# VH-VL binders against Cytochrome c oxidase assembly factor 8 (COA8), part 68

Target 1, 167 residues: Cytochrome c oxidase assembly factor 8 (COA8), of Homo sapiens (Human) (q96il0)
Amino acid sequence: APERGAERRDTAPSGVSRFCPPRKSCHDWIGPPDKYSNLRPVHFYIPENESPLEQKLRKLRQETQEWNQQFWANQNLTFSKEKEEFIHSRLKTKGLGLRTESGQKATLNAEEMADFYKEFLSKNFQKHMYYNRDWYKRNFAITFFMGKVALERIWNKLKQKQKKRSN
Short names: E, the ipSAE of ESMFold2; O, the ipSAE of OpenDDE; V2, 0.75 times the mean of E and O plus 0.25 times the DockQ between their complexes.

## First folded at step 3 (VH-VL)

Design f29 (framework fv_belrestotug; at its last look DockQ between E and O 0.01; V2 from the best seeds 0.00; counts 0 for: pae E 14.0 > 2, placed apart)
Fold by OpenDDE, look of step 7:
Structure f29 (fold): chain C 167 residues (1-167), chain A 121 residues (1-121), chain B 108 residues (1-108)
Amino acid sequence: as target 1 above (167 residues)
Amino acid sequence: QVQLVQSGAEVKKPGASVKVSCKASGYTFTGYYMHWVRQAPGQGLEWMGVINPSGGRTSYAQKFQGRVTLTRDTSTSTVYMELSSLRSEDTAVYYCAREGFLYDSPHFDYWGQGTTVTVSS
Amino acid sequence: EIVLTQSPGTLSLSPGERATLSCRASQSVSSNYLAWYQQKPGQAPRLLIYGASNRATGIPDRFSGSGSGTDFTLTISRLEPEDFAVYYCQQYGTSPWTFGGGTKVEIK
């Protein structure tokens, strides 16, 4: 029985941005664009005295970032693959090679590509709608927790001022 | 309005070359593939080849491989078909045809008026 | 190469009659890659149908295309005097692009 070669699903490698911020940094860092998602990752600072609420906010931001990175990495991969397949199929139908005489990648006309983009957008419309919905939900939650953290910080500062006045 | 205007009739001797022009107007010239089709007297249509919008790529029917050359001049919105080593069998009307693309369906939506090429001794 | 065989070679009909033209491919052709053309004497071909069933702009509703796989049909529901011409099918699915041999619709 010939071993059916497992089609390695080219899962976009979770390309953890190799960008490591300096260990002594007291602020968030923005990395270079990820090669798959084209999104700039944020390296979140972890305070030594992180409150449970601050930790929850940080985790929520991190999870949301990872979610965004995965979504766009997969979307970009799918788009690139389908675009390439479309171009190759059309060029093959025309009896045109994949490369020009100059060795450049062959392209299709703007009309053909416009149809591809329309079809791709149509096909992925629902996916994008869900993404947008979830993006808003996540960002709303983040904003809500940012507000809570801000209030907590104000309260803690007020308590410290009161304690200093009482001593 | 889209128009394809071809050069006038040609009379050639066997072994000579002929170059037919097709001037396009009324649309974005660089957006469309151009094809060439010929028709011998009393015969059907025969596809010869295609040139891409940039003019940098061509594909030819095997029958014409090595004898046909398609070129494109973007500045004049003109496509050329050159056929070398002419034979009596090359006596035909030659058409340029624009490739339209609608709903993932390529087709020849506009044609030139045709150019008669006569090969006679 | 995909060979397209049209039948009949000649169809003799009277005005007002229904014309049915067949185009058979030697290999399966996607419906998106089949077109029909009309050619009158001394004129360039004119697009009638693209994608096997889509009527081109300005083509009367009496013209219809159908079919899939290897068998395609052009139908003229009621022949008008101007419809007496040669009709060609063409495939775009595989290079080289090929035409059928044509069907001549002539007046009886």
Scores: ipSAE 0.471, ipTM 0.794, lowest interface PAE 1.0, mean pLDDT 90
Fold by ESMFold2-Fast, scan of step 3:
Structure f29 (fold): chain C 167 residues (1-167), chain A 121 residues (1-121), chain B 108 residues (1-108)
Amino acid sequence: as target 1 above (167 residues)
Amino acid sequence: QVQLVQSGAEVKKPGASVKVSCKASGYTFTGYYMHWVRQAPGQGLEWMGVINPSGGRTSYAQKFQGRVTLTRDTSTSTVYMELSSLRSEDTAVYYCAREGFLYDSPHFDYWGQGTTVTVSS
Amino acid sequence: EIVLTQSPGTLSLSPGERATLSCRASQSVSSNYLAWYQQKPGQAPRLLIYGASNRATGIPDRFSGSGSGTDFTLTISRLEPEDFAVYYCQQYGTSPWTFGGGTKVEIK
């Protein structure tokens, strides 16, 4: 689609697409899927009067997002590389070339690919176990701080109501 | 095995700049914050700043703001601390330290061996 | 900035004795954001306690931390020869993170 401006959208050195919400946005913003992780990044809204608890919650959510993005970018890269190596190895074993007569990449059928998927899952079992453990820990921490922020907001609302009632 | 390996000792003249490196291994580099702490001879520990290696975001102690710059290179799993406009009181051992997993209790679980920076004419 | 004052500056004790180290903050610090480190000559500091009372991995149970508000304590219930070192408290609740001046535990 046409664009207008000679401008390019920035991609961060970390491999995550860079974008900014509109000035004075009051909402978190969801970006396009990252090229490598295929996860949609969330750009968090920062309130002008952010409390220490709100800041801690936001930082935990940002850090968890960055950790999650990095894990899946690496996992997807490893998967793609090993898949291509497996296909090339099997085609060589079968005496086939890497390209079809039409110049397209040669592929394996679903039954042949089942061997790769079984091997990949087996080799990555421990890695996925550690990912799930850390994901659980991070989400527990986030839920804990969400609760603390909610209580702080209730307390502030009660303080405001009491002050309003006395005037 | 987690390791943080720092660059070698530096001798600088007043007004110069120094750049110390800290190479991480044995863990996911972008998953942990990295801090810089210094210690003058015979004195206590002083926090200088922190960097998030994933996004490159930094935060500095006010007394070093404008003189310290923290950077990282994800391809080599290395963080850098550059201190400019050196003075004699900047003579210290400089440490990088990893902030452990955030559960509500950040802590420095692994430290580099330290880099001695001497500022003298 | 929060100033941490450690006392005493030097503790002279014998192996087998109890060491009690104090860290006092210039303003209230949540107990979740106080740590203790051990440092031996020529070495980097080692984490002992975080969150005021939680022992780090591999730290013997003779080390314990307690306290809240402005007063925090590190206790070594029965000193071993390897425990003679300098100990630092640290707060990480508000920027800048700050350390105490240290307490040297030396052989009597």
Scores: ipSAE 0.000, ipTM 0.451, lowest interface PAE 16.8, mean pLDDT 79
Fold by ESMFold2, look of step 7:
Structure f29 (fold): chain C 167 residues (1-167), chain A 121 residues (1-121), chain B 108 residues (1-108)
Amino acid sequence: as target 1 above (167 residues)
Amino acid sequence: QVQLVQSGAEVKKPGASVKVSCKASGYTFTGYYMHWVRQAPGQGLEWMGVINPSGGRTSYAQKFQGRVTLTRDTSTSTVYMELSSLRSEDTAVYYCAREGFLYDSPHFDYWGQGTTVTVSS
Amino acid sequence: EIVLTQSPGTLSLSPGERATLSCRASQSVSSNYLAWYQQKPGQAPRLLIYGASNRATGIPDRFSGSGSGTDFTLTISRLEPEDFAVYYCQQYGTSPWTFGGGTKVEIK
């Protein structure tokens, strides 16, 4: 779902997807992966007679998607920046240039790069723990409201079936 | 980049009608409720009504029931507010405001720039 | 409908001071669905706080909301020159959605 806010200190771009679903669609849409987060956005549909429960569920899903998109967009940018800084620092320590003789960016072998991956995960361990906790809380809430909406729809169908037979 | 752009200022006589437009961009138009709020000179904010842009369903504040009509055009992503039987008390700045996507609604996360409507005899 | 009473009507303070704005509801606000907006002259309102205590995206840490039931507070921990404006509370727990009368925060 497209959402832009005023971002004071966010290094990631505020827009997370350029996908534009058909305006007349009556269904949720799954767009292509976002360039920065690598997550596929869902474009949500508002039903014409949206119940209070359906509204709560839709808004919770929209907010969760925005939160998730922004988290991973920011993490991917931070990962890329810190990866380049790590490579630069290690090449400097070896007395090597930042480019190969062919002009390509120099890199480190897999064993050397493993040190970066371990350091990045260690630095971000607490942030990812809080992300995982919040992710589970959000998905539990979404599942709970999905159940409530399902029950509401079943009861409405039973009421309609009873009225249809009484005519 | 969410943007709500409203039509220009209007001067009307008592008893006339005014129709203010609000063109939305930067998001899925049919995915968010649109509200109208007004502000009389030197006064606070007053909620007028809401439209579901997907099907055009509306709900109005009791004070404006019978005088206000909200419509939309999905092909242009535009919401319209028409207020009839204008009185001098209807002189105000009229705002469109998008309902936030948080599950606790409706608070208003994006606002149009406002349209001044002056009712003068 | 729920009437929101804001106090004080005007709050005269200097930059760097702490501002405390009050919003009292005539009835308990369902699920603490209360928002705070900032409005500067000639501009549309700007969302600061929703759900009584959650800062909107991009709002500085110096803004905080608290309270529940009928009594809600917006606190600005250290006033900046850009914070001098009118502040409105809004309830969205019960239709019709209503706003408070506003508190003007002005430079002393």
Scores: ipSAE 0.000, ipTM 0.504, lowest interface PAE 14.0, mean pLDDT 80
OpenDDE, second read of step 6: ipSAE 0.439; ipTM 0.770
ESMFold2 (binder alone), look of step 7: mean pLDDT 91; pTM 0.919

Design f3 (framework fv_cixutumumab)
Fold by OpenDDE, second read of step 6:
Structure f3 (fold): chain C 167 residues (1-167), chain A 122 residues (1-122), chain B 108 residues (1-108)
Amino acid sequence: as target 1 above (167 residues)
Amino acid sequence: EVQLVQSGAEVKKPGSSVKVSCKASGGTFSTYAISWVRQAPGQGLEWMGGIIPLLGTANYAQKFQGRVTITADKSTSTAYMELSSLRSEDTAVYYCATESGWSPFNYYMDVWGKGTTVTVSS
Amino acid sequence: SSELTQDPAVSVALGQTVRITCQGDSLRTYYATWYQQKPGQAPILVIYGKNNRPSGIPDRFSGSSSGNTASLTITGAQAEDEADYYCQSWDSSGNHYVFGGGTKLTVL
């Protein structure tokens, strides 16, 4: 039985960018763009004396980054697939192959592709709206925790100064 | 797997119009070319026209130009074929068909509806 | 309009080889697609492109082309192969599908 080539649904590998920052980095490191999402991953710095609040902030930032990476990797994959299908279908309707006589990949003109882009954006509009909403919620939470961490650091510095004055 | 479900049989008078539906399931409806092919009793297959739902533009065989209208509703994944000014010669089984796969240089219809019988009688 | 022509009927003895031909000027430019149709059923794709078989089509079916002709060959015809066979391609403009007139295959 010829193996039905199961179109492996190329699930965008949840590939956390294997970019390892230099071990001695005392700051957040920004990696190259991910090949699927095209987003630059951030490796978050972990302080030696990380407070529970700082840890919570770091985890929230990391989770939000992973969420963004997955979203855009999937969107880019869907876009590429649907674009290819559109081009192939249109070329066939025109009686054209996927390659020109010169062996180049056959393409549609900008006008023909305009309809594809319009339809793709329309179809994915609601998905993008939900993404934007969730993006704002996540960033609001991150900003809130950043403020709390900043206050904690100020308070800790003040306590240390008082202790030094009392001795 | 892509499936095509067509509307039921129709009996029409000469000079009237018929509209046949073809609902697609199991695929990306908007990107596939949907063709309409008819077959009169004891006769061969005859291509009438086709549509890419995403483009909304249909292509018609010259013989049916001006009498046939092919449309698609993306929201319901349904293609339509309307034939006007019906004649006795339009008595046929009408098929919708599509391509579920891609090939670089091949053009085929691998998924067919079961057909819709249209009878034109006085 | 580039028409595709087929012989209206051919016969083959059981287990023998038969070739169904399709002729047309458009076949110089485009591949033929072949369909099998049994009475009261929708057509089934059997061959497309140079010599491609869909899943479920027996390997006894093969396609070939030469000049302005395309051929469907059944090597070792079975009783179940008795059907009408249609070739399909593009017209000379490349914008419209065209079918051949069909060939009725009888298996003897």
Scores: ipSAE 0.000, ipTM 0.544, lowest interface PAE 11.9, mean pLDDT 84
Fold by ESMFold2-Fast, scan of step 3:
Structure f3 (fold): chain C 167 residues (1-167), chain A 122 residues (1-122), chain B 108 residues (1-108)
Amino acid sequence: as target 1 above (167 residues)
Amino acid sequence: EVQLVQSGAEVKKPGSSVKVSCKASGGTFSTYAISWVRQAPGQGLEWMGGIIPLLGTANYAQKFQGRVTITADKSTSTAYMELSSLRSEDTAVYYCATESGWSPFNYYMDVWGKGTTVTVSS
Amino acid sequence: SSELTQDPAVSVALGQTVRITCQGDSLRTYYATWYQQKPGQAPILVIYGKNNRPSGIPDRFSGSSSGNTASLTITGAQAEDEADYYCQSWDSSGNHYVFGGGTKLTVL
């Protein structure tokens, strides 16, 4: 089928997966990397007869995913913004323009960028630690509700078995 | 607080191209995406594509791939939408809008420009 | 696109409650966003992320969703609420915005 050149397409480092419509699957599926976070979202299958407890679990997983997406989107945008500001200030200090003679973006060498990377990592250390703490808290809640859903399914199976045996 | 100012109305011939501008004021231009949405007379809203100026990435609706190009100039805080091979059905009001939100589950168009009328006629 | 379906028109009496609906498979996964558009004007954001209101939007506007259906509810409709209402979500890929066909609200 005709298509535009591959060089004009955006591709994730690990490749881009095609998104499966709900009609193709009765299971969860993974979308392409988000434009800001670079994380692949998981789209949860919603069964027609979802129990209230199953809904709570799914919503908790969705909320956790949204939190992850927002955190990494903000980190990536902050990194890109501060990197550009750092490069701009250094080039201005050297009396150089933002573009090379060829019209490409002017860049700094690896040694000059080392200061930026060290400062960025140090500045964001505390934020990353709070992220990890919240991530564990969210995972504990998800695991707890997964356990409750499993118990509900066992009891439903037991009720059905008992009903069949009662006759 | 954030404001988008669009270029003036255009009258174009079939087969030509049009380039509409959208100038942002404030910090929104560097931190959020800008989307382009059109509306033909008496019809609904139709998303064309968007750009993230800070990252330099653009995304286009399948219907417009191959004839729409969205660009941004950070130095002037201006986004552009160029539509080529114009047809009479491209007669519409073209809007730019800022995108807010940080997740595919929460992205939305927050601030809208007033629109640019593009008329395609002989 | 036919991805999101809205009824073309709805009417409500002044001070009464009206519900505008949007239906599509993507709404099982993504939240609906709602925009209001008056003649000759650009759309304005009314509801985002299921049931969030931006500053300046009256509390009579609320959003809800269940399964493949999202709803915009106006409790105690006012004359100034007469407008076209558009729902918006994403296509199945999550990469492209999709709008509903719009619902024209008439306040009697």
Scores: ipSAE 0.016, ipTM 0.610, lowest interface PAE 6.4, mean pLDDT 82

Design f30 (framework fv_belrestotug)
Fold by ESMFold2-Fast, scan of step 3:
Structure f30 (fold): chain C 167 residues (1-167), chain A 124 residues (1-124), chain B 108 residues (1-108)
Amino acid sequence: as target 1 above (167 residues)
Amino acid sequence: QVQLVQSGAEVKKPGASVKVSCKASGYTFTGYYMHWVRQAPGQGLEWMGVINPSGGRTSYAQKFQGRVTLTRDTSTSTVYMELSSLRSEDTAVYYCARVDSFLTGYSQYGMDVWGQGTTVTVSS
Amino acid sequence: EIVLTQSPGTLSLSPGERATLSCRASQSVSSNYLAWYQQKPGQAPRLLIYGASNRATGIPDRFSGSGSGTDFTLTISRLEPEDFAVYYCQQYGTSPWTFGGGTKVEIK
């Protein structure tokens, strides 16, 4: 049996699920969707000769991924919590129990649920605007550092080519 | 300014009925549930019931079922609490308090605005 | 009905100290539908926290709520003179809505 064989998932301190790629991976690995955010996490390979600039780019990409995972995990949790609160509030106002005679969760009809969806989307409009603003800021920073890393790599290749030709 | 203004103090004899009013101003009356809570002297808070001013549907605590009636008048933005067959243990301060409904936003499910209270004294 | 038990009944502290108030439910409170209120003598209650952990509009950040299921806590990080009052927890997860017996925070 291979040492790399088992997938594992751990919950991060932030409450976001984590996974591990096969051991001794030499490239970035994309995992299964996170339980909370439903986004696929990327595990970044760290080469032994990583430059400080490459490390900064990798850390920015990792931090952006973590921020994105936390945002959507929190959003999904908030949606589920507020949906349950809405349903329970409506049922209580009607004098109805939280369970049906069959023991299943009591539900609202589609027309009543439409009120919740409309409200939830409206309430979260500003939050989504700030998310998009920050998303663009982070992607601009990543693109900027990708450009710097590309220039560094070109310069290093030119230096190595000159050294190789002189030797 | 958001306000709930209640009617004045009442003194009643055992067996009588009392009707307390709660007039809302400064917000959309039909966008918030109105709850009634009482507090006996030196005691804690006790929930009595709720009315949805939109449509007038009510729900009562079992202890008060058959004795309490909640109504509203949308033209005056007023909710009424009527308690019948008064006993000495009904001596309390009676409060109205609003709770945000799903029609005005999901942000607050607690009783965020309260009336000043109406003292009802039941004595022989 | 869900019975809420608050402890301690009385908490004697000085300004600047941390206050920790407990509210325990006889059964699980659905969706953390738990609120905290402050009441001063002769006044109506004031909403502090709803949904166990959400601060109401205008409430200072020294007030925080936590907990889930049957165990809930209200924390006042640094008591101000105006914070000496009676505090009530309230559940709205199951009808009838019920209140705890209150915790009196008094000056030592």
Scores: ipSAE 0.000, ipTM 0.446, lowest interface PAE 20.5, mean pLDDT 79

Design f31 (framework fv_belrestotug)
Fold by ESMFold2-Fast, scan of step 3:
Structure f31 (fold): chain C 167 residues (1-167), chain A 123 residues (1-123), chain B 108 residues (1-108)
Amino acid sequence: as target 1 above (167 residues)
Amino acid sequence: QVQLVQSGAEVKKPGASVKVSCKASGYTFTGYYMHWVRQAPGQGLEWMGVINPSGGRTSYAQKFQGRVTLTRDTSTSTVYMELSSLRSEDTAVYYCATAPEYLFSSGWYFDLWGQGTTVTVSS
Amino acid sequence: EIVLTQSPGTLSLSPGERATLSCRASQSVSSNYLAWYQQKPGQAPRLLIYGASNRATGIPDRFSGSGSGTDFTLTISRLEPEDFAVYYCQQYGTSPWTFGGGTKVEIK
């Protein structure tokens, strides 16, 4: 695999959580922050009588979480990589090695790092716009299916009430 | 036109110090870092350190830390490499090297080399 | 520090043949920070390639560099008499800058 660019780690793991909810959970479980994305994963409870529509909603939520985890894991890796490259470039310009005499990583002051942050944000402007677009699209879809599930539950409740009367 | 000219060969006894000069011409001396690289007989190249002629800032390879000192004289466009506490293992050809392109285009590879200075350490 | 291992130590070839020289790093060299030098006896090294694949000014097109990560190659497509020399790779991605042990290209 190539050791360069944003795709330097083509076999890098996704941001998918490996944490498990408690054994006897009857509701969604919220885990600790993911190592790479720093986002807390939600492990969804699967009801005994999950409808096809409820399954679609749950899978959409899971897929949205995985997408979000991958985006932020990749963004954090890209940020870390480009930050290190920027620091190395500036240290070379100053006639310094990439490490101090003691072997510690050499650092830049806040004023020097401000240039990097401005450049990083400007470079990633389109990427963040597409992320926001997709984030709104996914949340609209989730809200829509939540509404459909709510209507299904109301209808099932009315249906059950009528059947109970006929029994 | 663009060149690095080093001082002549030196013969030293163990424990002595040697100071090698490297005079730059044909480019802006303070615009480019100057490195020192040595080569022992029959061996490969070994990076020793770098100096920024503009501010005089230096960085040395750990192996030479405490024994090597890089200095410069901007009035004569000359960099000096002084190596102290000489051992027979310090017998080598010593090179100064730089790239006369701007740092962001040149990186830390060496397009311009001095002719080399042979330093022999023997009893 | 990154250790560079060059192979073979000696490459015996005839003029007109293709030479392929290997340089392997002990850990990844990022940002194409690898250079190749040619050195003849009694002379300073001459820069051939920088950034793994870019030819230095005045270097003939028979010299080419390739590779990334830990594995790099210098290729001389058609050896000329003046190409018989020792070749060194150098990484400049992390301090200290390090050189390989060299490959001697000699006449068969």
Scores: ipSAE 0.000, ipTM 0.433, lowest interface PAE 23.8, mean pLDDT 78

